# VH-VL binders against Interferon-induced protein 44 (IFI44): the designs that were tried, part 1

No score or structure here was measured in a lab: all are predicted.

Target 1, 152 residues: Interferon-induced protein 44 (IFI44), of Homo sapiens (Human) (q8tcb0r1to152)
Amino acid sequence: MAVTTRLTWLHEKILQNHFGGKRLSLLYKGSVHGFRNGVLLDRCCNQGPTLTVIYSEDHIIGAYAEESYQEGKYASIILFALQDTKISEWKLGLCTPETLFCCDVTKYNSPTNFQIDGRNRKVIMDLKTMENLGLAQNCTISIQDYEVFRCE
Positions, changes and structure headers below are counted from each chain's first letter, unless a header gives other numbers; antibody chains aren't numbered by Kabat.
F, E and O stand for the ipSAE by ESMFold2-Fast, ESMFold2 and OpenDDE, each averaged over both directions (binder to target, target to binder). V2 = 0.75 x the mean of E and O + 0.25 x the DockQ between their complexes.
[cut] stands for letters that were removed.
Atom coordinates printed by the task and the answers are left out, and those that the model quotes come from them; centres of patches stay.

## First folded at step 7 (VH-VL; framework fv_lumrotatug)

Design s1 (from e0 with heavy chain S31D)
Fold by ESMFold2-Fast, scan of step 7:
Structure s1 (fold): chain C 152 residues (1-152), chain A 119 residues (1-119), chain B 107 residues (1-107)
Amino acid sequence: as target 1 above (152 residues)
Amino acid sequence: QVQLQESGPGLVKPSETLSLTCTVSGFSLSDYYIHWLRQPPGKGLEWIGVIYYSGSTDYNPSLKSRVTISKDTSKSQVSLKLSSVTAADTAVYYCARDYSGWPLYFDYWGQGTLVTVSS
Amino acid sequence: EIVMTQSPPTLSLSPGERVTLSCRASQSVDSNLVWYQQKPGQAPRLLISDASNRATSIPARFSGSGSGTDYTLTISSLQPEDFAVYYCQQYNDWPLTFGQGTKVEIK
């Protein structure tokens, strides 16, 4: 069967409208393709702008890449949090996919502001980033699933 | 002991290609990004472009297709070529190091080399 | 491109004085902002990254603050070696852009 998104119709429309009205095409789903960084990068590099959506117990957060991911190359990254129907965003700036998608992180207080650790199924985030995204300071963000869409 | 040093001709004729070399020591070009920047006399800094550890490049759109950055990792050298130069390209040229990832900043710079475009 | 504007162009001060330098971006740079110091005949030196994080070996008298479009570099007690030109730079988007600089000179 075709791989199906965890996004509700409403959430998909909200994200599509917020990120320029582009169509969202599912490229990667952790629970289906596996949570290894290499699998994600193989499916998502060189695909044009992408939207990464992370599902946790209490939160939907993610990252929008304005240009194609390519290993070892900077891309403009916008972080977001979706609370009910409202999107809060904060621009991470120029970031490489190896820094954003980090499978070797073993310590919670990493010196980086934001990392998606698929292997350990967690998001590493400093207090400043949490505050900018409107998240509670003491929340734990464990990854239940995550998806990457090509924006057409 | 991290060092970067620019070298190349101090004088280039209009319409010719400016060619500079940045030689690095104390680190490997396989682990870092190198950027080129310039500063016209008495003016501010302008970013030219970057070469990633992979050999991929990004350039300032304002310089269009005039710029090429390349590297030879075995020689610890990064090269900048700027074609069809004019007097507006007269500047001190710098190479600078950036550790791959986020945030993006230049932790070490070369001393700079003055290039004058004159007939 | 994002335009960075620094003010004032020149500050004339005496050692021991507090100095505040301003940097304004044409659009929000979300704290993706760096400060450099440049002395005559020298390359720029990294002072502060991510708007407020002092670089290694930079004295505590240097501090950065700000958010959105407006950022400041503060030197709490100006020392003789601090007379230089200061530049801000954004890394929010390509191309990387710099302010025109603020010259801090002896009164």
Scores: ipSAE 0.401, ipTM 0.788, lowest interface PAE 2.8, mean pLDDT 86

Design s10 (from e0 with heavy chain Y53H)
Fold by ESMFold2-Fast, scan of step 7:
Formats: structure tokens, C-alpha cells, sequence
Structure s10 (fold): chain C 152 residues (1-152), chain A 119 residues (1-119), chain B 107 residues (1-107)
């Protein structure tokens, strides 16, 4: 049995067209595989470019990695927000998967630019990043689910 | 006490391979990333490449065809090799330690070693 | 690659003066910017990361600001030990790139 995405057909096509125009293949789903960053990394490292999609009550946001995540290696990360049919981008810059998918947000005086905390089901962002993604001024977003796709 | 120290020949002939060593102390190469950078006399800094704690590497595309970075964790040494050198490769070469997270910055640098490419 | 341009090339100032150094990127670097100080004959020293986060042990007179393509390093009151070359560096994308430097020299 295939794990099914929470993306609508329209949202999947918008993201696919924006990030490479190829197939999105689901690698990880928090509600199915568990909301633990270790599980996410085990399934998503060394898989080529990936698209992470985060679902909250009011928002769909995420991150596009232009090359494979590899533990302890920098990857160029583009953050995005999907509002209706429009994608807003903000380049997070060079970031390691351990910093991006951080389960212990207390390590940082932050919020930092962007962190995905699967354990506590929160996305933490600084005000500048929220502003550039066109989001309301708020530093914490609750995660209802999140998914990672391989982009071929 | 964290320290990095570059060493190698101060003079290299055109067309030869430049070989430098960075020796570290006060930390393990299994836990940190090391970058190589250079600075031609009177000019700004240029990033050459990085070696991660895993041994993986990334290089500046402008130098990728000529550069190799490697390490020997048991000796606490990182090596830089740059092939087919010309006078344009004359510079002070630095190794620097990466915070190994975000934000990306260099928290400790070696003293630098001057390499002159001349006949 | 992202090109970093610093201005002015040189500033001649007296101790006690306020100074601002500019750094401009050829495209937005989204605050993924670091400032280093380099004194003659020495390796660069970290001053500020993430555009505005002062490094540990760096005096409060140093501050960074900016966003998008335009960034500034400010020294509120120059001390004798602050005469140096200052470099900005982006880590928004590979390869890492640096500005040409601004030399702050004694008048």
C-alpha cells in the first residue's frame, strides 16, 4: 500500500512545476512514519533533491533542497510558502539537515531563520523570514503533518 | 586550546602541484569541518573548499578541476593540493574551522602560510 | 556566483569617530552574511554572523544591520585597536564569496 500525500492535485502540480517540473515521490510522512527527525533523516538523506511540505492550520510552507541531504553536510535550501496558487520564496542559504530538522530548539537563543521541530510539531522562524514569505508576523507555526518528496 | 597551523613549501614552480598541510589541536577532525581559503598579496579572500567531518568535500567551481582536499583524522591533519599552478596562485593560504552548523562562519583560523609561485 | 562589493575602499579616521562600512551583494543574500576583521600580518577574526549577531567577546561598539542586498557594519566609537581591514562574506549559496575589503586607517 502506498502512503498518500496530503497535497491536493492542484498544489502538487504547482509545486512540481515550480521545483523542477518532474515527479514528486513521497519519501516520508510524519503522521505515518512518526514525528521524529531521526526517522525523517534516515528516509530522506542521500535521495537527491527533496521538497519538504509542512501543513499547519492556516499555512502550507516548506523547504526545497537543491541537492541531497547528507548528515553533517551543507545543502542550499530554499524556503517557500504556498498561498492559494502563489509560491513565495526565501533562500535560507547553506544549512545542514541537523540544523534544519532540529528537535531541540532550546539550543538556540532564537528563533533562528528557520527550524523544523518534528518532536514538538513546531516550525520556528525569525520575523524577517516570515515577512519575506508573506506570512503574518508570528514566530511559531504548529505542524499538523509534514511530508518529504524526492524530486526527480 | 584550539589551534590550526598551515605548513608547506613557501615556493612552488609554475605547472607544479602546490601541497599544504593544516595541523589542528584542541579538537577532533571527526567533529568539525575545515575550509581552505587564500588571499593574494594586497587583495581579498577567496574560498577554496571544505572537508566535512565525514570526509566528503565541496570545492569552489573556479578551482574544482585543480583542487583536492583530504584528511587524516589520526594525525589531526587536513591537506590541500592544487595542481598546475601559475603566478595567479601566489597567496597566503589559510585553513579555518567551521562552526559546523548554522550560521556558517569560521570561528578559528590558522596563521596563514605564504606560497609564492615563481621560477 | 554572488559578487560582494564593499565601499568605501579606504576610510581615514581618528579615534572616537563613528564609522559605517557598506557591503552590497549582486543578489539577495537573505541576511546570510558574516563580517570579519583582519589586522596586518594576522588571520581574519569573526565579528558578526547572520548580519547582526555579534560574536562572543566582540565589543558592543560593533554592530551589523541590513537585509536583501545591502548590509552595514557600524563601529560607534573607533578605538586604536580597530584600525584594520574589514571583510563581508555571504553564505547564501556556493561558492562562499567575500568583498574586496574596506581599510579603516588612522588619520
Amino acid sequence: as target 1 above (152 residues)
Amino acid sequence: QVQLQESGPGLVKPSETLSLTCTVSGFSLSSYYIHWLRQPPGKGLEWIGVIYHSGSTDYNPSLKSRVTISKDTSKSQVSLKLSSVTAADTAVYYCARDYSGWPLYFDYWGQGTLVTVSS
Amino acid sequence: EIVMTQSPPTLSLSPGERVTLSCRASQSVDSNLVWYQQKPGQAPRLLISDASNRATSIPARFSGSGSGTDYTLTISSLQPEDFAVYYCQQYNDWPLTFGQGTKVEIK
Scores: ipSAE 0.365, ipTM 0.773, lowest interface PAE 3.3, mean pLDDT 86

Design s12 (from e0 with heavy chain S54R)
Fold by ESMFold2-Fast, scan of step 7:
Structure s12 (fold): chain C 152 residues (1-152), chain A 119 residues (1-119), chain B 107 residues (1-107)
Amino acid sequence: as target 1 above (152 residues)
Amino acid sequence: QVQLQESGPGLVKPSETLSLTCTVSGFSLSSYYIHWLRQPPGKGLEWIGVIYYRGSTDYNPSLKSRVTISKDTSKSQVSLKLSSVTAADTAVYYCARDYSGWPLYFDYWGQGTLVTVSS
Amino acid sequence: EIVMTQSPPTLSLSPGERVTLSCRASQSVDSNLVWYQQKPGQAPRLLISDASNRATSIPARFSGSGSGTDYTLTISSLQPEDFAVYYCQQYNDWPLTFGQGTKVEIK
């Protein structure tokens, strides 16, 4: 009855090694718990550091939060892309979960912008962020699923 | 008209608690974060801390043991308390508004209030 | 904590000159950097956010650039009202930290 991660064993070990060697415990899975921001935040706030992994047809990308997500509070966020066995990372900086998990892009026009839109099942990413993560220019990222893990 | 205004005693004795109030108008404290910053005379800016929508806070680790930020949304007031003050705490103290978004910047500042720590 | 270092401490310039102010972080701040202008007796004023995004009402002569650890504020043609102290600030990580400032003064 346990919810199963889409991470392969190899990808799980690569992510664990890169983000401090801590164990990953699945807190949220979009295809199981529903693709809604409110459900994600309800399950993932106040859980300590978390790793969000987003699966598309061609890409695995995500976000590492160094502190617990708390609604209306800044956390230090590191974005990443996993390509084969290599991780590229880009620090988004201090960001709230409401700006990270958001479907309204009209409020943010920064080149380092990155938003996870669970409602429309897409990742919104500017060209600079794509370049910094080592992704192909002008790629379209549709969300097949996303998962959030507690670290430690 | 968006305004922030600091107030409090201009003189505080060493070892006492410094208490300041930031009164805001033209916006709701339920929709913005408020930060406290300070600037010793002739020196640069130092970030003290922030208070969020629901009253949770983050503080500069260098001041964390001495600082408390609180708010009363119904009075449109944010308070700063800094305990066990010394001459090194002499500075102009500012409150500043954060849009509560990204990128993080201060769009409006109070005019600042000078606090001198002296016997 | 991330240490922000500005150089030079003081620039003595004439109106019309091009000004370049440097800000260096002790570690990469990934463009999470803000520039403020401060005149004597006044609170700081927002100039540039996210390393290169000019704030509303700020004249086009102000521009920001840079990445990683090295950032620059440029004033293409210095005006009399631009004589002030300029501060950079990072928001890549807690605590928020500022440079010590660069004073732009009349020659």
Scores: ipSAE 0.395, ipTM 0.789, lowest interface PAE 3.0, mean pLDDT 87

Design s13 (from e0 with heavy chain S56N)
Fold by ESMFold2-Fast, scan of step 7:
Structure s13 (fold): chain C 152 residues (1-152), chain A 119 residues (1-119), chain B 107 residues (1-107)
Amino acid sequence: as target 1 above (152 residues)
Amino acid sequence: QVQLQESGPGLVKPSETLSLTCTVSGFSLSSYYIHWLRQPPGKGLEWIGVIYYSGNTDYNPSLKSRVTISKDTSKSQVSLKLSSVTAADTAVYYCARDYSGWPLYFDYWGQGTLVTVSS
Amino acid sequence: EIVMTQSPPTLSLSPGERVTLSCRASQSVDSNLVWYQQKPGQAPRLLISDASNRATSIPARFSGSGSGTDYTLTISSLQPEDFAVYYCQQYNDWPLTFGQGTKVEIK
C-alpha cells in the first residue's frame, strides 16, 4: 500500500540534484517496516545505488552508496547532512552494511566514525565526522524516522 | 592462535598459471575476508584482490583478467590463481586477514611466499 | 585509481630522533588511511588505522595525523627496532592502493 516519504519536495529535489539527478524510489521506512537492521537490509540489499535519509529533530543526515549493499561486502559510502538547502558531504570510504547499519551499538567493539543504530534509534558520530558534515549538535543524534531510497 | 600460511611452487614458467594456497587457523573463513597482496623484490606492495565470507570477490582492475580467488571453507583454505605469468609477476605473495568490517585494515598476514617466474 | 605518494623515499636517522613521514593522496581519502611497518624479511605489521587510531600493542611513540589528501606518521623518539619501511594505504575506494614506502634506516 501507499507509503509516503517524510522528505519534502524541495529536499527531494536538492538530494536528486546533488547525487547526479537520480530518481528516488522508497524501499524502506523505519516507522512502517520496523527499526531493525535485518528488516532494513532485507529490503535494501541488491537494489543498486541507494540513498539513506535519517530524520532527527534538528537535522537530516544520511548515506549514499553508489553500489548495491550486499551483506559481507564492502561498498563505497558518502555521508551527508542537509541543513536548510545546503548539503555537506564526507566520504566514509569502504564500509560493510553490517558495520554501518547496526541494530545495537553495544555489539561493536571498535570505535567507528559513523554508525546507525536502528534498535536504539541513534546515530553515533565522532567529532571529526560531525565537523566535516557541518553539524553543531552533540555526537549522538536521535532517529525520529529512517528512509532508504533506490536511486534511478 | 590466528595464523595464515601461504604455500605453492617457488618457480613458475612464463605463460603458465601461478597457483597459491593460503591455509588459515584460529578463525573461520565464514566470518572473515581474505586478501591477496604481492611485493616484487625491492618494490612496494600491490593489492591483488579479496574474497568475502560470502564467496564474492573483488579484484584489482590491473589484474582482473588473469586473477581468480576461491576458497574451501571446510579445509580453511583460500586459493589464488594468476594466469599467463611473466617475469613482472615475480614477487613475494601474501595473504592477509580483514576483520570483515570498518575501518578496512589487515590485522594478520601470512609470512609470504616468494614466486619467481623464469624459464 | 587513487595514487598514494610517500616522501621522503629514504631517511637515515640516529636513535632518539623525531621522524615525520609524509603520505599524499591524489584525491581526498577522508581519513580512510592505514599505516603499516615492514621489517626486512617480514610481512607488514599494522600500526595505525583510520589515520590516527593506534593499533593494539603499538608503542605510544607512533602517532598518525592528517586529513583530506595529506597525512603524516610521526615517531617521537626513534628506537633501533624501528628500522623498517613504512607504507600508507587508502581504503576510500577500490582498488586498495599503497604508497611506494619510506625507508627509515638507523645510521
Scores: ipSAE 0.225, ipTM 0.742, lowest interface PAE 4.8, mean pLDDT 85

Design s14 (from e0 with heavy chain S56Y)
Fold by ESMFold2-Fast, scan of step 7:
Structure s14 (fold): chain C 152 residues (1-152), chain A 119 residues (1-119), chain B 107 residues (1-107)
Amino acid sequence: as target 1 above (152 residues)
Amino acid sequence: QVQLQESGPGLVKPSETLSLTCTVSGFSLSSYYIHWLRQPPGKGLEWIGVIYYSGYTDYNPSLKSRVTISKDTSKSQVSLKLSSVTAADTAVYYCARDYSGWPLYFDYWGQGTLVTVSS
Amino acid sequence: EIVMTQSPPTLSLSPGERVTLSCRASQSVDSNLVWYQQKPGQAPRLLISDASNRATSIPARFSGSGSGTDYTLTISSLQPEDFAVYYCQQYNDWPLTFGQGTKVEIK
């Protein structure tokens, strides 16, 4: 009966309601399974729509994938930020899981990238993405933990 | 240097299958995505489909029942087959490289090959 | 599918003029928008990605802006080599869709 998610009951209900009332089933937790992208992808690919929740000291942000992650294949990705009880969202568009969960930022020349770097425990985000998610500009986001849920 | 080159018959009869090959050089098909697009004479661009480095594919729903994209990584070739063609399939066909990330755009294109569907 | 509509269909301009091309999506594409330039007999050339990010080697006179459903490509001072057809494309959702193009021609 151990509660494994860092998501509060209230935040879980808010996210469920926002993403179509879908139930959230925990697939991956960085602090339990390890903060390497390979482990995340192994657990989360081919699971249908997923919700990734990233916990920092000051922020809860994440990504909703409308389709199953499959390695080397595009999925429609919606980014979100949860501030108190308000969700701001921004569609990243068609993105591969390798691009979204990438630890090598030198591959990308676009300043508007959003990347989840589990290895270095940081989120790489440009000013435009921060603005669209309603976040304070020039904030730094270090990953304290992150979790991926299957949405059903 | 990066190059993509389309090849195949320039004339196809109605009801037959259009078959094109895109040959790439200067990069590996194991690291990039290749899309097929077409442009009827004097008209705009239409996306046909993509083959990922993994070998998975996605197709335009309007063409999905008629389209197959495949590749042979060892030959550096991507193939397009479009079945049951009509005059509406007359177009310049392009293959284009997507460097397999976000944002999604085509950084290199083939020169294009005109395919005319006529009896 | 997301329908992309470009306006006007044709612009007749002289070198040195400022030009603004419009692209409208049938639903929000959240800045997941690309601009291409196509000259006669050539494949399209990447100009702007992510609505406003100018591609490598593209002159500073080209700029993109917009959000939601409405986007613009601006050429601040039209050069002779800029006479071409310009296409917008969304990558917000499948299938990828393009506008019908705006032809920028010499007056």
Scores: ipSAE 0.332, ipTM 0.751, lowest interface PAE 3.2, mean pLDDT 85

Design s16 (from e0 with heavy chain V50R)
Fold by ESMFold2-Fast, scan of step 7:
Structure s16 (fold): chain C 152 residues (1-152), chain A 119 residues (1-119), chain B 107 residues (1-107)
Amino acid sequence: as target 1 above (152 residues)
Amino acid sequence: QVQLQESGPGLVKPSETLSLTCTVSGFSLSSYYIHWLRQPPGKGLEWIGRIYYSGSTDYNPSLKSRVTISKDTSKSQVSLKLSSVTAADTAVYYCARDYSGWPLYFDYWGQGTLVTVSS
Amino acid sequence: EIVMTQSPPTLSLSPGERVTLSCRASQSVDSNLVWYQQKPGQAPRLLISDASNRATSIPARFSGSGSGTDYTLTISSLQPEDFAVYYCQQYNDWPLTFGQGTKVEIK
């Protein structure tokens, strides 16, 4: 019941300051609620702006949605990478939550430039997205956990 | 094989409602966005709007008051209605499938259907 | 809305020549840009997405580059079948907007 974030106090404050100083309220945690895109969407749609934080062994990356996620609706997405205390960001553009949180690239007859695959616990990125986020030339990142916060 | 085909009247009178149908094959409307676009003769493309698998719609703000997009999944059809037409609405109208694995561009298009608004 | 401007309006070239087409946005589109080819009487065909990602079945002579507000489509060795109008489109912001097109004619 007492679900706690993996964010350190320092990382939480860095992300809050960067994305407008809003309070972060935890909506979803993969290791607690299950690593399934459907569960994530059920908890995170219609919540206002959200911050998704993905934890790997070497990286903290994520996505900031400027508008509420809604079924079938495009929201402006900003991708970020947190390296030590510095944030690199890159505007992904307009994306639906079903496309962003997708577990089957073949379903769409073409790959996305960024996908969060909860089922296989990996983030899939094209080379350009990796480069823009300042990441090493590894196009896949294994997910140890991920969390979605409502930005209040 | 993926195909989209537009159909409807080639001539519409000013002030009337333009009605077009897009029939799809080779994929399910339950899994893809369908968009309507138009191209006036000799000019560039304009985005009109879209409909998603859920039935949710978005429209270009310039046309929002006049446009309605709907679908009938059992018939594999998407419909466009544009009210109060004028000569400025004369164009080739296209339906196109969203590139669902990438945001907001089009991997398959219909052939297009010319609609002339004239008395 | 984001205004897309293409230049030049027309190009007349011989087969085998290199052609470069420009597309400029009124504000940064962060490489959320696609190129289409449209032949007379036909629907547009997807060529390049994400400014530089060549679509399936598109010949290697087509390439895209650019960032921010300034993008280019290059055809390294023009073929007779490349006669067409080329359009750029942004998908960075609402509404989706297209350039006015560049017509490539073979001399």
Scores: ipSAE 0.006, ipTM 0.529, lowest interface PAE 11.7, mean pLDDT 83

Design s17 (from e0 with heavy chain D58E)
Fold by ESMFold2-Fast, scan of step 7:
Structure s17 (fold): chain C 152 residues (1-152), chain A 119 residues (1-119), chain B 107 residues (1-107)
Amino acid sequence: as target 1 above (152 residues)
Amino acid sequence: QVQLQESGPGLVKPSETLSLTCTVSGFSLSSYYIHWLRQPPGKGLEWIGVIYYSGSTEYNPSLKSRVTISKDTSKSQVSLKLSSVTAADTAVYYCARDYSGWPLYFDYWGQGTLVTVSS
Amino acid sequence: EIVMTQSPPTLSLSPGERVTLSCRASQSVDSNLVWYQQKPGQAPRLLISDASNRATSIPARFSGSGSGTDYTLTISSLQPEDFAVYYCQQYNDWPLTFGQGTKVEIK
């Protein structure tokens, strides 16, 4: 049995059109492959541009990388939120996959960080990032599932 | 304890290759990224490139055809080579440490070394 | 590449005065901006990361603000040790780019 996406047809079209109009091929699904960052990176590194989609009860958010994730190497990351049919985006800037897919921020890292914590199934996000993505302030996003697509 | 120190010839002739070494102490090159930067007299800082702890590199597109960054982790040294130099390459050259994460910033810098390109 | 422009080029001030230094990007850098201080004969020193987050040893009189293309570094009350050149740098995209610096000098 093939692994199927949680994206609706409409949401898939919206994301395709916004991030370059190319085909999306599912590489990883947390509920199927396991909610561990190591498993995600094993499946998603060296695959070219990727779109990560995170599903919570009330939100769809994610990250777009224009180049391949590679361990210990910076990639330019665009964060997004999909609310109904509207995409809000915020450029995170240059970030390593180990920092983006991480379970905690140190006191020496910026508290304005964005992190995807697969282990605890939470997205860690500061007030500024939430505001720029059009999300309610002071929310913690619990991950029901998340998916990574190769963009071709 | 943490220190970075640039070294190399202070004078390079036009058309030759500029070669500099950054020697680090107080940390391992296996755990940090090192960037090279330069500042021509009276101008702003220009980013040259980075070497990751893996040994992979990224270069400023404006310099990519002429620049090579390499390292010897056992000697705690990072090297910069810039080929076919001209007077426009006269600058103070810096190496700087990146803690290998986000946000991207330089927590420690070398003191800089002036390289003059002159006949 | 993203061009960073700092203004003014030079500020001549007395200790105790408030200072505002400006940094403008040619396109939005989404708060991916760092401020450094450089004193004559010394290596640059990290002041502010992520546009507004003060580094661990940096006095509270230093603050950063801004969004999009326009950012500021403020020193609420200049101390003698604050006379230096200040640089902004973006890390929103490759290549990394810097402003040309603002010199804060004694009046």
Scores: ipSAE 0.331, ipTM 0.750, lowest interface PAE 3.5, mean pLDDT 85

Design s18 (from e0 with heavy chain D58Y)
Fold by ESMFold2-Fast, scan of step 7:
Structure s18 (fold): chain C 152 residues (1-152), chain A 119 residues (1-119), chain B 107 residues (1-107)
Amino acid sequence: as target 1 above (152 residues)
Amino acid sequence: QVQLQESGPGLVKPSETLSLTCTVSGFSLSSYYIHWLRQPPGKGLEWIGVIYYSGSTYYNPSLKSRVTISKDTSKSQVSLKLSSVTAADTAVYYCARDYSGWPLYFDYWGQGTLVTVSS
Amino acid sequence: EIVMTQSPPTLSLSPGERVTLSCRASQSVDSNLVWYQQKPGQAPRLLISDASNRATSIPARFSGSGSGTDYTLTISSLQPEDFAVYYCQQYNDWPLTFGQGTKVEIK
């Protein structure tokens, strides 16, 4: 096997059912391809709708992009948290892949409430976003791994 | 040069479906978002919805149950259908382009087409 | 949805005067705000994006400022061609929303 997803069969089916029943094809895995936003964007831009799944010690969270990530272009993003078999979602709104996968929290054009920092392996999230996703109150989640799937 | 032009019937009866076409030139629909907006006479602007490069759509929640936006890239046309119209849907309807790679605002607009809903 | 409120509804002014238009959002839009000018019978024209960035070909007398929830459009010396309705729009979240407009009319 070349590259194996961290998703269990059950979690994969839950995510597929929730986001329209599309097949998931692994495009990027941080622990294999490196936790670098440039590598992620190179592999995941122009691939159609994508599902990003982030694994922490105690949480599985992520983002669904309804259209292809393209550098400098806005995409509609739905955040989710998967707790056992339940999905909580929150519409983040419009962001570019550079702002979503970013460690520069001062960029005013970035989503202010959710960012994936691959360099420092942290998800930065405001309290309102964590509340809406049903997560315990902490503004930073450490990344053990993350995966991006093409949805087709 | 970049141009957008709306077309369709100027009069629609209550309860019928309003159908408009936006024809574009000077750019490809595979590279840009196209939005529909409307403006009742003497009033402000309301955003209706958008069609993405992929063909995916997103609609204003206040109109979602009645709106369908579609496109034919080979004809350079975007279509708006609004069902079950009432007098409140009387407005000038615009299509507008969202410049790819820049913040979400409209760099080019069609001239608008007035649609009156009346019996 | 984010509600945009413009004030005042109408301003009656003479050419040469300074005009300041206000736009308030019901929640922070993080400077993701644009201003349009609309003359009678015409489509809106982009004036200012990102709260303060003047669009190409827009005269220097137009300027935008503000942050968070409160934004302003200023015309430093009103010209005859500036009598129009001005709209603000946020693009911080879906759905895109507009203020109801401020009409700048000749006194």
Scores: ipSAE 0.006, ipTM 0.502, lowest interface PAE 14.1, mean pLDDT 82

Design s19 (from e0 with heavy chain H35N)
Fold by ESMFold2-Fast, scan of step 7:
Structure s19 (fold): chain C 152 residues (1-152), chain A 119 residues (1-119), chain B 107 residues (1-107)
Amino acid sequence: as target 1 above (152 residues)
Amino acid sequence: QVQLQESGPGLVKPSETLSLTCTVSGFSLSSYYINWLRQPPGKGLEWIGVIYYSGSTDYNPSLKSRVTISKDTSKSQVSLKLSSVTAADTAVYYCARDYSGWPLYFDYWGQGTLVTVSS
Amino acid sequence: EIVMTQSPPTLSLSPGERVTLSCRASQSVDSNLVWYQQKPGQAPRLLISDASNRATSIPARFSGSGSGTDYTLTISSLQPEDFAVYYCQQYNDWPLTFGQGTKVEIK
């Protein structure tokens, strides 16, 4: 069977329009491929620009990489929150895929402003990032699912 | 404990290739990123490029056609080659250790080595 | 590329004075900004990362602040060992870029 995205048609079109993508091709879905960062990176590195969409109870947030993720290499990351039909974005800056997707902060000896912890099903953000994305303070976003798309 | 040291010829003729080596100690090249930077006499700093723990590289677009960075992890050495040099390439060259992952700032630097491009 | 502009180019001060150094980016760098100190004949030394996080072993008299395009390095009471050139650097986007430096010298 085909793996189906959780994005509504409207949300898909909004994200395509905002990030300049012509087509979104699903590369990874946590609930299908397993909430394992190794699987995510294997499927999503070297695929060109990607859009990561994270689904929680009340929020849709994510990350856009305009260039391919590559092991141990910095990529320019734009974070976003989708509230109804409006996108708030914040440029996270340069980040490696290992740091963005649930990397052990001890290994890199530096806290991150944003981390997608698929294993524990949570997103970690500092106060500044929450404010820039228009999110309520003092929230830990619990991941119900997350998806990564190749953008064309 | 942690040290980086640049070495190589201090004089390079115009049109030739500048070749420098950075030797590290007190940490492994398989766990850290190494950057090359330069500073012309009396001027500011310019970033040249980085080599990641994986061996992948990124270069300043202004230098990309002339620069190659490589490493030999077993020898704890990182190499910089800059082709087709001119007087504008005269500078003190530094290698510096990047904080692995996030963010891109340099916690340890080599002492720097002056390279003069002159006939 | 992101252009970093530092001001003033040179600042002549006496020990004990408060020093304020400015760094302006041509576009927002979202606090992805570092300050370095460089003394003659030496490599740069890390002072402040993430706009305001003082590095290990750096004296408390050094502090960083700012957001968006405008950043400041402050030395609350200038000491003789603080006479140096100070550089700011952004790491928000490729390529990494530096300001041209502010020289803090004895009056």
Scores: ipSAE 0.077, ipTM 0.702, lowest interface PAE 5.1, mean pLDDT 85

